# Miniprotein binders against q9fmw8, part 18

Target 1, 279 residues: q9fmw8
Amino acid sequence: AEGLSPVAGGIVALGKFDALHIGHRELAIQAARIGTPYLLSFVGLAEVLGWKPRAPIVAKCDRKRVLSSWASYCGNIAPVEFEIEFASVRHLNPQQFVEKLSRELRVCGVVAGENYRFGYRASGDASELVRLCKDFGISAYIINSVMDKNQVSVNTEEEDSKSKERGQVSSTRVRHALAAGDVRYVTELLGRPHRVISRTRTQDLTSKRGRISLQTSSLLNLPPGNGVYKACSLIVGDKHPISCKVIVDTSNLYIETEEERFHNSDESQEFQLLGIEFG
Key: E = the ipSAE of ESMFold2; O = the ipSAE of OpenDDE; V2 = 0.75 times the mean of E and O plus 0.25 times the DockQ between their complexes.

## First folded at step 11 (miniprotein)

Design i5
Fold by ESMFold2-Fast, scan of step 11:
Structure i5 (fold): chain B 279 residues (1-279), chain A 81 residues (1-81)
Amino acid sequence: as target 1 above (279 residues)
Amino acid sequence: SPELRDLVQEYMELAEELRKLAKETGDELLKQAAEKISEAIDLLTRAYEIDGGDWDLLDLVFEAMQLLDEAKRLIEQAVKT
């Protein structure tokens, strides 16, 4: 226990980073242009608040793969995610929060969106972030919001949320597009195909008449809504992706492939991660 | 989010039950608890409709949670002899 910061000398992007959408990617790209990019994310919010858990958009175990795919946009440097317990910062005023970034975490700079608010009761805005960063000797870069180019497929009813009215890419838009089964729109918002991860025993990865059945309880992240998805890929370990059709219902997800069998260890009780990409 | 909507529904039901019980018993602590839960519901409903920055959402949610924690303490006090 050395007490040294893992993000020392880095540039940290500030945000929730739920979906890892193109807006989050833009923050990481800008951070990478300045120095070593990190995403500074808050964890423990549901635990602190006693909320029921909800399915994440990106599986916890799959986040590093997504961030690694951003390396080509980030000067061949994959951003690293650094998590802070929200309970440790929730009562910090803006000055105390920036002091934590500069003195405890020892970062060289921050990247945030133009609408970013921070500190207890959201008392700090982007201009205050810049001022406080200067006071503590770290750089601050404010980035314009990434706008959703597919505004027609977003519900334009009079009761649209404030974020939809702004036209910004958001995790909420991703969740709504997933629920609607609009995987093409999801791909545009994410900048990548949506990948659902299932944790299943290798002995249970048997194809019955070219069909694999997975219970929704085995899924580590949010699947798209009920429906038939014809242009999907099945990813098993380091093997090449297998073209498949996926059927999603309330209790199960069915993968249909033209390959009749999987080459797995039939006797293994070991768990394996299975990836399903919706395209 | 669907989670916030479900949470709002559960607390709305709790607040209504506490209001009924307070009216039947004349218990001022249960009445105060119901009022705090109703205030928290308003904040959570506003948070549900906002996809703002992390801190905007979190500020509303934490204010609501403070009200819910106080409501819980009031209920516990009402149960004590």
Scores: ipSAE 0.013, ipTM 0.296, lowest interface PAE 7.7, mean pLDDT 79

Design i6
Fold by ESMFold2-Fast, scan of step 11:
Structure i6 (fold): chain B 279 residues (1-279), chain A 81 residues (1-81)
Amino acid sequence: as target 1 above (279 residues)
Amino acid sequence: SPELRDLVQEYMELAEELRKLAKETGDELLKQAAEKISEAIDLLTRAYEIDGGDWEILDLVFEAMQLLDEAKRLIEQAVKT
């Protein structure tokens, strides 16, 4: 190689990493036990498909904060996300992809879930990943799925124990829980409170009759479904979180707090990021 | 995306109409076309919901498009002599 790649010598976790849920966190934990952990994320799939992207579960600007919070689980090393444009790799077969990881990116090893599929037509599975990694001289570690404890019976007579996919933590479960307004369940699946980020003007943060109104279009990630959420926190900059009540409807999100906000520059049209944590 | 949602809804309506016509006429080709469209819709829905890698999502969409092409051929065959 003429130069070292950004992930050279590292251990890369392979996955979609939509929600950054506890299953994704487990991949990072296992990577950190072996070496320097990276999440290898593909970008631009929606563009490849000719579709408009869905609202992300985690705002792009908020992903580093989430990964930094994983440092305590990862030997005090925060995982770093490494992005590859999917258009540049989508035609690679399984062997070509592993060759890219080993020879071009020069990684020392990979971590993937037991259900991981890769390469053109998703023709590679976890077993094939292990075999190809061995052929190219890099380590491969396949991790069992993290199971969703909320639906697990304490009775060992669970009849449908064959399908791990039905009982595992997934981005799909997170999206369904959000849609249902079950923010406590969302917190369990994510291992953290769900944080919605809004990009709003400073002047719009001034409470009007105890209420701040945000348009849904200002939200950078997926809010929970329509409803009233009484146990929320408002995060403004690096200040202490403020207790609030949040009302979500189809077009707007309303934040109600007893704390008054006075701005020295009420005429300010500058944008800033506002965080809203549910639960 | 709203555009994908509208497209999926159009396919769902098409599949329902084809099933109705197949039942009324006994046309096996229209019945087969409706089933392929329904399978394609399921694959497209799964493509957006799975926690699988981008490769798996792309393959699900590829399979859905092939089913839609097959359904189109069956419909064309049903209306020809």
Scores: ipSAE 0.528, ipTM 0.738, lowest interface PAE 1.4, mean pLDDT 84

Design i7
Fold by ESMFold2-Fast, scan of step 11:
Structure i7 (fold): chain B 279 residues (1-279), chain A 81 residues (1-81)
Amino acid sequence: as target 1 above (279 residues)
Amino acid sequence: SPELRDLVQEYMELAEELRKLAKETGDELLKQAAEKISEAIDLLTRAYEIDGGDWEMLDLVFEAMQLLDEAKRLIEQAVKT
């Protein structure tokens, strides 16, 4: 090991990066205009809280594919995700965190959303980030929130006491749209169709009475809510997507397709990763 | 370990029960405990729905846990009397 930071000389986008929605994509686009783009993600927050992590919107194994699809927006360079254990930074104050970015990780700059908070007790805001970055000799760029096309931001300062921003694209809106079964709205928020990944036995990928049955426990990320989805695609390895109908219930996901030959060519594999794309 | 959503539901039920008991008994400590739990529920709900950073979620959860610990102390005092 050379002792060099994996993100040295790069521009890191700061955020939670749960959904990899168009707001997250905008941070990566802005980073790519300045230098080599990275997403700085924290892992292990659920472990710090002592809680079971909830189902992610994007499966861990599928995140690189999503980031690769952003290359055309980022000067033909796919952003790379860099993970830090949250336990290792959770006690750092804002100054210590920016010092870590500049001196230990040796980044050249940061990109963050206007509502970004950081450091112990979330004591740092976007303004503080800019100030501290200047003190440590790195660039900082604060980006306005990407607005949801179906929402208009209303000035609530005079009458509403709500601190939550209305009209912004967010992972919360993606989760609500998924729960409602509104896969078209999900696609608009993500800038891509939602893909669910299942880890399934190769033998179970054969149609039985016109259906393939998957347990929801086999899913690596959040499916849409219970319902019938007519315009779906089944993805197995590098094969062409197969048109299918998907039925989601509380315990199972059913795939209806006329195609029976969609197993991976490597018969030595006991398990396969199966992609299900909605709308 | 429970999901944050499940914890919010459990505390909502506890707050409602404590409010009922406070009205029936006139116990000021149970009333105060219910108010602190309701405050904690708001913070946990915000933590669950926030699209902010990990630092902000953790802070909201720690504030909520502090309020829940205070509510527990008030309940223990009420039972002692």
Scores: ipSAE 0.360, ipTM 0.666, lowest interface PAE 2.4, mean pLDDT 84

Design j1
Fold by ESMFold2-Fast, scan of step 11:
Structure j1 (fold): chain B 279 residues (1-279), chain A 84 residues (1-84)
Amino acid sequence: as target 1 above (279 residues)
Amino acid sequence: EKGSPELRDLVQEYMELAEELRKLAKETGDELLKQAAEKISEAIDLLTRAYEIDGGDWELLDLVFEAMQLLDEAKRLIEQAVKT
């Protein structure tokens, strides 16, 4: 019907879906066991805080590809991401937020992590979410956190985030691993190789002396830290991945490969998206 | 990079300010400067948690708002100390 939301009748996973790591994937898997899975993401938090947005772990244009790769885990249905402007909901108390999910968005149920907090002043917890969902006639499922397999028993020396304290997979761990240049660990946390997307002029995709130079400003998401990465792949359009070596420094990213031409041969576009996978 | 680096820089500046105010309070016996330093230190702890949190957007916003309120209180205490 005309008044139905894009997620009507679906099961929405609740969380901050920055990295789309294996913990986020587990929320989608659980949603898919119940009904049609969606990720409900808030956007515009940095604007509400008056800050400049942080570079995303997954490029906005690349998120659908990642979610499509989860279809095999989700009964052959790719989860769909639904975005809400945080400014429009930040003032809602827990009851009002659940009412919005049930009555405006018309969802059939929610899936959230055990540490989920919501509503004005973060006054709602997972227990309150379950209670309010029952009050509004929708299902709620609380999922245990996915644990990081690389976890060594580490007591936080100071007061740390819940994810650090519990050894959970988190976007924060992904960001720290990326900064350290540990792309193997990043791949384990994401369940996929990290892909950096560059929006670059098609003419610049021609190798010069075996090297392509990209400015860091052309990157649409967070690259790994400065260093040399030998086991990378260059992805251009629907072509087979091209083996390459990548060098990251403060201003540029360099791609070294034997292949000379990587651009669309039937070129009609001034710019092309270039994917770089690490490991 | 912008965004998160700006928050880290701000946290570093506040840490330096808190240390300076604590030293000055100890040297002068000024209770207002001591209180201001304590509030700034508490705000820094909240901002550090906010920077590292991977939870919901609601919790991040709440931590930041609490930190900003503490920083505003510290500012008033410093202004009062200077006036006195």
Scores: ipSAE 0.371, ipTM 0.654, lowest interface PAE 2.3, mean pLDDT 83

## First folded at step 12 (miniprotein)

Design k1 (at its last look DockQ between E and O 0.42; V2 from the best seeds 0.00; counts 0 for: pae E 1.8 > 1.5, pTM E .733 < .8, other shape alone 3.841 > 2.5)
Fold by ESMFold2, look of step 12:
Structure k1 (fold): chain B 279 residues (1-279), chain A 84 residues (1-84)
Amino acid sequence: as target 1 above (279 residues)
Amino acid sequence: EKGSPELRDLAQEYMKLAREIHKLAQETGDQLLRQAADLVQRAIDILRQAYELDGSDWELLDLVFEAMELLRKARDLIDQALKS
């Protein structure tokens, strides 16, 4: 028990779990059909590249809530996310990576999408993952991509070519839909309303003429594009959601609500997390 | 530039550079500058692919290094053209 990895004996979903969209959810569902589901996430890529990280689609502090919401799809067991620093694995060839899964992490199985690539120079593909897992005594399951009903493929003459733009649900589509302000489409891609998290001073939660003003710098994840969003929900602490209208501006995010008082048992804290759901 | 520019911003900066190199190559007829401009444009295309990639971190890293190799080759061609 002691010294075992957090994912020992589990079934890990392999992928880039940035958006936690319905394609990612499908990987977790399939893992749960086999055993205890985990998501194996890689972090720190921007640091490896020496670049400024881009705004996440899902706030780090909100990821557990999203994964918990998948429990009903996963046999009432919410998948758990395990993070690996990318720097620690970037140089491993495909065999070395599968060896790490088997001998260090002690997983019993893996689930991956059909377009998954891994290992140094991205030299491993889904076929090699299956072959290597067999060699190391790990079960491997390749899952077909979840297709986006709202997207029509334009590559009819090249349907037999390998392309990540076949019309599958993707984090890129989520980012594009957010930028366009198409929050209904974002909801379809994510399987949930998009929630933006703000780290807000408690005194700033005071409604001024029915309007709460937040600076964009207080947001922990990617908001939708500039615009007016009429069907939103405000979540303050553990309170019930409050219906609101949200105006997104380059510098500010304005929340307009008819509820002028906010009941929060933790109002003694200097900062609180504020959730804004779009749709 | 700060030490950690975003990938999209970097690609846009290199697009301006590619246009300047193409213009100079056209004005001089220099084959090395023409080849360098082509390499910069290919690197820009790869960086844009990387920005839109929904693949693994290994895939993104590999694309970025491919683009950087093309830029290194373009620099060498420019340096060669200037020495002659």
Scores: ipSAE 0.483, ipTM 0.749, lowest interface PAE 1.8, mean pLDDT 83
Fold by OpenDDE base, look of step 12:
Structure k1 (fold): chain B 279 residues (1-279), chain A 84 residues (1-84)
Amino acid sequence: as target 1 above (279 residues)
Amino acid sequence: EKGSPELRDLAQEYMKLAREIHKLAQETGDQLLRQAADLVQRAIDILRQAYELDGSDWELLDLVFEAMELLRKARDLIDQALKS
């Protein structure tokens, strides 16, 4: 007996959950209102395209923490992320995709944004999703886009008619804000401080005079742009956050802590995960 | 079921081709080569847009297909220019 899918009987939120921004959280909240919330994420797109993997906004190892923090918004249930290989669905027309959701994954319902496009050549829209879900006996809920309150009029003079950007919160906006070094704006878009995760060798965690240097190549996700960030927190394992200043350059992050003695508690591990929150 | 090595290799070939076409278009002043260079630039711009798109993976893939179609057209123009 092929076991029930991990999302069977649940409500799956449909989207591109790269940033896990407040718009993505609203999808999870809506899913939690009507059933057990899941995020359906597609993986392997870079491999499908033959592209080099880009650095994610959220580190893969940190996604569960972010989703767990949404439990308070989701009726004390943390949304669970279910990953499927995009290669397995990329050729599906809208009908075939909804059939997969209903019959293979056995979801009870779906939640998507008003601008959601799906199926081969993005031929399905939110209206088609609702129609097809009805035909397959599953619920569909379309939510309005979460609007960015800090609508900097991106006077992109080029009204190139294809810009679907209507001032909604987006992972693109998060990337641009990160690149600009506007960590406050990033925090607003994410509904939480941005956390950068570094995988560093324990031996390289030499605090000389309260300064830690991390190579940019050690980062598991996108840092903010080059600059000086005065209101940061350093997170080492399960320890309390330590207030720090971070200097970002092209090659390194320099972390300056007030505490001189960074006791590497776990000298036994060759590699440690460091978190830096940008406030 | 391997992500088509063909698209990666094709994209790399087209990036090389793009550079060569742009160079040839500058050197020869050929109108077909200029048109080909324009198509390549548009394809690159679409790929950049695709990279920045907050859309679904299907929307991203569709933009990639659009870019690939432009690159094919650019190649056809080059082949015509080389025959003339």
Scores: ipSAE 0.621, ipTM 0.851, lowest interface PAE 0.6, mean pLDDT 87
ESMFold2 (binder alone), look of step 12: mean pLDDT 74; pTM 0.680

Design k2 (at its last look DockQ between E and O 0.39; V2 from the best seeds 0.00; counts 0 for: pTM E .753 < .8, other shape alone 3.596 > 2.5)
Fold by ESMFold2, look of step 12:
Structure k2 (fold): chain B 279 residues (1-279), chain A 84 residues (1-84)
Amino acid sequence: as target 1 above (279 residues)
Amino acid sequence: GKPSPELRDLAQEYMKLAREIHKLAQETGDQLLRQAADLVQRAIDILRQAYELDGTDWEILDLVFEAMELLRKARDLIDQALKS
């Protein structure tokens, strides 16, 4: 019978944390400057809508690894993710939501982006969040959007050198970049190489003629679009990453490498998690 | 339940429906069918907006229910027109 929520006394970053991209990381960084950082995530939107969920950008089992990698940005304190069922909050007006943060979750502060919307009918904005938090004794900090900068090209002809703004870093932009197979751009948006996780039968970890064949149905998160990716890494358990080439098609993912033994030390496990980094 | 790609497929099917209603409105001169086609097109635009929105779950839900209300109104107009 513990009396406090997991986020009690903490500083929660508010947002939709599907991609855990550099904009999300900035919210965590700012939360960590104020206190103990948490990410407050909402789950179950697809269920509310009667839809199947999208393939996640970050596999559920890989989220803790990503957040741990942020520790060096966050004063050596990796942010912790806390999930709330969206169905439990969808009807709350903005005041009721902030009351929940204050009285039920007992947070000390919140960090949100300048475009954050919340509460029933999305009726609350960042300004109202600040006002309501003040009323309930919670600190509130509004953070400017992280912008994705185009690379400036220097053209010896008459083309002017001008910074091309590509807009706000967003999970939608990550999904579009992945679909296009632009893994270099995905790396820029995420601040890390994209890692795809496969739940793979142990017997399938042994390469055949230098190739491991996986079905895309075994993937736990969104792969890049169909194509050939030459600069990839294969991660098997706690072993060093193995350089590989990855071929993605509609039904299959093929991993080509010179190393042919990939079993782990626990042969009793029927399935293993296999990481594929595109980057 | 249907996956998120089904939202895109739904928008595509409604686009085909909108074209059919619009064609019938032109053939009959029926103003209610014209209004219904416009409402369906607007609902499709909102569903596409919801699919592409990098926003909170409250924002996405609100857009989807707005689109569904427009589709309900379009159905009512079509029913009225066809009774004539």
Scores: ipSAE 0.557, ipTM 0.794, lowest interface PAE 1.1, mean pLDDT 83
Fold by OpenDDE base, look of step 12:
Structure k2 (fold): chain B 279 residues (1-279), chain A 84 residues (1-84)
Amino acid sequence: as target 1 above (279 residues)
Amino acid sequence: GKPSPELRDLAQEYMKLAREIHKLAQETGDQLLRQAADLVQRAIDILRQAYELDGTDWEILDLVFEAMELLRKARDLIDQALKS
């Protein structure tokens, strides 16, 4: 008996959930209003394209924490992310994709944004999604884009007609804000402080005079641009956040804490995860 | 599934080709080579857009296909220029 899909009977939010920004949260909220919320994420695009994987906005290991924080918005139910290999769906036309959702994954409904495009050659739009879902007996809910309130008119005069950006919150905007070092704006777009995760060797966690140095190569996700960040928090394991200043350069992050003694609590582990929140 | 070896090899081949075309276009002043160089530049711009796009994976993949089609056309123009 082919086991029921993990999303069977649920409502799947459709999108590219890289940043888990407030627009993605709104998809999850809408899914939770209708049924059990899931995020349907495609993985392996970089492998399909033969590209080097880019640093994600959210560290893979931190995604569950972010989704758990959305439980309060989602009727006390944390959305669960279901990952599908993009290689398995890349060739599906819009109809075949909705058929997969209905018959294979056995979802009860879908939620997508008004600008959602899907299927081979991105030939399906939100209207076609609604039509096809009706044909397959599943519910479809299209939500309006969450608009960015801080629309700096990037009057980039290159109205090249293909810019789908109409001032909505987007992962692109998050990336640009991170690159600019505007961590406050990032916080607004994400609805939470940006957290960078480092996987560092315990032996390399040398606190000399409350200063920790992390290599940028140890980071599991995208840091903000080079600069000085005075209002940060350091998270070591399950400990309370420690106020810190972070200096980001091309090769390293330098963390300056008020506390002199980082007790490495778990000297037994070769590797530790450090979180840095930029607030 | 293994990335189609073909796409990686093709991308590397096209990046090499792009450099060679640009060089040849500058050296020869050939109109076909100039057109090829323009197509390569457009393909690179589309690939940059695809990398930065907050689109679905299908949208990104479609842009990549568009870029690959331009690179194929550029190659065809080069082949024509070399035969002339």
Scores: ipSAE 0.586, ipTM 0.825, lowest interface PAE 0.6, mean pLDDT 87
ESMFold2 (binder alone), look of step 12: mean pLDDT 76; pTM 0.716

Design k3 (at its last look DockQ between E and O 0.50; V2 from the best seeds 0.00; counts 0 for: pae E 2.3 > 1.5, pTM E .736 < .8, other shape alone 4.141 > 2.5)
Fold by ESMFold2, look of step 12:
Structure k3 (fold): chain B 279 residues (1-279), chain A 85 residues (1-85)
Amino acid sequence: as target 1 above (279 residues)
Amino acid sequence: DEKGSPELRDLAQEYMKLAREIHKLAQETGDQLLRQAADLVQRAIDILRQAYELDGTDWELFDLVEEAMELLRKARDLIDQALKS
């Protein structure tokens, strides 16, 4: 098949892939069963709205690592993320969007969740996606939501209107679990430990005061809520993870380790990327 | 870093303060247009809160925000009309 796009001939998973949680992984798994798997991501919404974006759940520089870890689920082919500027598609109606998938991007098929909405005014739903894809010669597969195994309710105002949708794995549930500091639950939702990335000055890494202090402004993605996390790992470059304790507050993140090995890190670089895994 | 673009949650909180001020003025004057404007602002706030918690696509978020902004434009028109009279 001929085309200009790197996703030509592939099976694209459609969704909002901010967390790359186990529900997102399931979409990629199903795409891989049909053909070459891609994630079709949209970027630039905050710019279109003129707003400050929320901190991402997964640091942009860390997304490839996460997707590579899915290769074993995807027939040893890690799904590849393809980004589209939201401004370029925001006014397309559902038919125009599917036409773009078929004629411009030249995809062979799509995978989407059962609650997927698309097109101008969010006017397209999953059933319309299937119908339109058929018209344009694209295979379409609708995937059931992945349910959260820990459907624990703590409220004493049980409302009869609770839906099955609220029991599913979602990026909103990940954000709430992070804010609560429940990193064990975050690990279950993501299918991996949550990794926070910091762009850290090399001189701050070599401190001899017995702890590393980072400003929250140096973090590239969302940390867990204020608290003390005793079962963490510090990742410096390609070195083996170092066990650590992490203290998170509103303005700072403090890393305490018993080892001095990383205190003598490379002095030739002005900045380093530091990984902190919670759980 | 304190001068960045406003976040959606912060905007909703600022409009909550405005809605309370408009509602108070409507009670003091008995003005029907100000009462209608306060209701529209409150409805816009509710939509912005839904948008902040939305776990859907960018189209869904954009549509909700546009709806909220339209309500705010209508509320401004009502306030302008009330103040002109």
Scores: ipSAE 0.435, ipTM 0.722, lowest interface PAE 2.3, mean pLDDT 82
Fold by OpenDDE base, look of step 12:
Parts: structure tokens; sequence; C-alpha cells
Structure k3 (fold): chain B 279 residues (1-279), chain A 85 residues (1-85)
């Protein structure tokens, strides 16, 4: 039995879901209005280019949590992410890609942003997507870009006519805001506090005097830029968040809690996931 | 997803060094092929920077990287021609 694709009969949101920002959430909301919402994510671009994977904005292990938090916006249905290897689709022209969506993945519809580009050499646009989806008997919905309300004019004075930047919420803006240490602005762009996940050895979680030190190399996603963050929360497993101050430097994160004795209760685990929310 | 891969940055930095060296050599020799090569390397760097900042799909990023790499190949061919002349 050729197993039905995980997205069969669903509505797939099309985009680059790195940050899972409020613009990505709007794609999921629109998908959920029409049917069962899915996010179609491409993975393995770094491997295709022969490059080292960069640190993602959202840790892979935390993506499901973020999507689950969108259930309240999506008719009480958490969007499910479906990952496709970019290597398998990179060569597809726009028509072949829509054919894959319709015939192989058996989606009922797609949702994309007005600036969406797809297919080999990004030759397909949103209008082509609508046309092709109609030809293949699937629904297509194009949504307007979610505009950034805090238009800090990134005076990229570079008049270079090719900048598609129209003041929309973008993963690039999230990266710049993170690098600048503007965690409030990051929170606005994401519609949630930014969470950094660390995979730390339980032995290294020894708080000396309420201070935890994490190596930057232990981080599963991008920290904010170097600085002092006074309003943070530490999340260890399923425990309640603990208020903390975080100092970020190039090599380490230093977490200062008011609680003197952070006893890791589960000494049995060699590795633990530690979450830090910045907000 | 490699917008800002350390490698793009490192690659861009390596190519910026290369562009400076080629440009210097082009000034010293007056060689037009080396000047053209330096221009191509600079354009490739600019495209890689654009790819870094582009809030685009993987196809858009891939296309820009392919374009940059093609310019670098052409630049290399021009350098090889200049060194043989």
Amino acid sequence: as target 1 above (279 residues)
Amino acid sequence: DEKGSPELRDLAQEYMKLAREIHKLAQETGDQLLRQAADLVQRAIDILRQAYELDGTDWELFDLVEEAMELLRKARDLIDQALKS
C-alpha cells in the first residue's frame, strides 16, 4: 500500500519556517481556516551547498512546542510540520513542484505569502502558484505579508533595487534583532519570547551560588548578542520557569538565579535540555 | 538555511582577501584579465552578502549561491588565462 503522505488531504503552508515568526503563524492560521494545517519545510540546504549548518533561530527540538502554541490561533489545531529534503526538490520547475504537491503529497491546498518564490531558480511566483494549483485541482491562497509595526528603518541605504524588503516581518529581521540584543523586538517579531535551548551535561549544571555557566557550543539555536539580559526565565525539563539574569559572551552564557540550590533532581540523565527565555 | 553560515562569511572573507590580492596584482601588472577577475570576485561577494540577508526561499538562496559560484569559476578562469600570458 503506497502509504498516504503525512499531509494528504491537508492544507500546506509554504515558506521558509526558520524563525516561526508571526508571519509564519499567519500562514498557519490561513491554512487552518481552509482545512487541516501543515507547514511544509525544506531541510538539508546546507548539505546541498556543502556548508556547515548554521545555528537555527528555533531549536529543532523546540519547534513542536512553538507550533503547539499556535493551536489557539488555528481553530484549536496545532499545525504539523512536514519536512522535505531540499535535495529532492531543488531541481523541480514550478509545475513539477505543484505536481508533487498534488499527486505525490496529495494536499488539498496551499497557502503562501505574496512574495513567495519557488521551483528551480526561484522561477515561480505567487501568481504562478495560484495558476498551477488551479491546473492541478488544488486550492491556493496567497496572503499579504505581515508588516513589522516597529519599522526601525534598517536604513540599508543600499538602494539595490533587488531588496524584497518592504518592512515585512522576516527571519532576517529576527536575526538582526537577536544580534543587536533587542530581545523585546525579537519577542514582537516572534509573537513569543525567544527561547534558547542548551544540551548540557548534568554534571555541568552545578550551580555554584545560583550561577550556571553554559558553553555557547552547547546551544542548539542562536543566542542573542553579547550583553546582559535582566529579564529571563530558566526552564529545566517540565519545571516552572525560574526568573534569572543572563550574561552572554562569545564563549559562554552565565545564568544567575535567585535560587541558590538548583538541584538537578534527575542526576540519572547524562544530558539535560535547558531552556532560556529572553523577554 | 545557510544565510550567515560561518562558511558564507568565511568564504566571503576569503574571497575579499582574494579580490584584494587580484586587484593589487592587476594594478601592478596592468592586466585587464586580472581586473575583470577582481570585478567578478567582488560581484560574487556581493551576491553572497545578498544571499546572507535575503529573507527568501531555499530556491532563492540556492540560485544566488549558484550565481556567485559561477562568477568565481569565471574569475578563476580569467586568472589562469592571465598567468599563462
Scores: ipSAE 0.605, ipTM 0.836, lowest interface PAE 0.6, mean pLDDT 87
ESMFold2 (binder alone), look of step 12: mean pLDDT 74; pTM 0.677

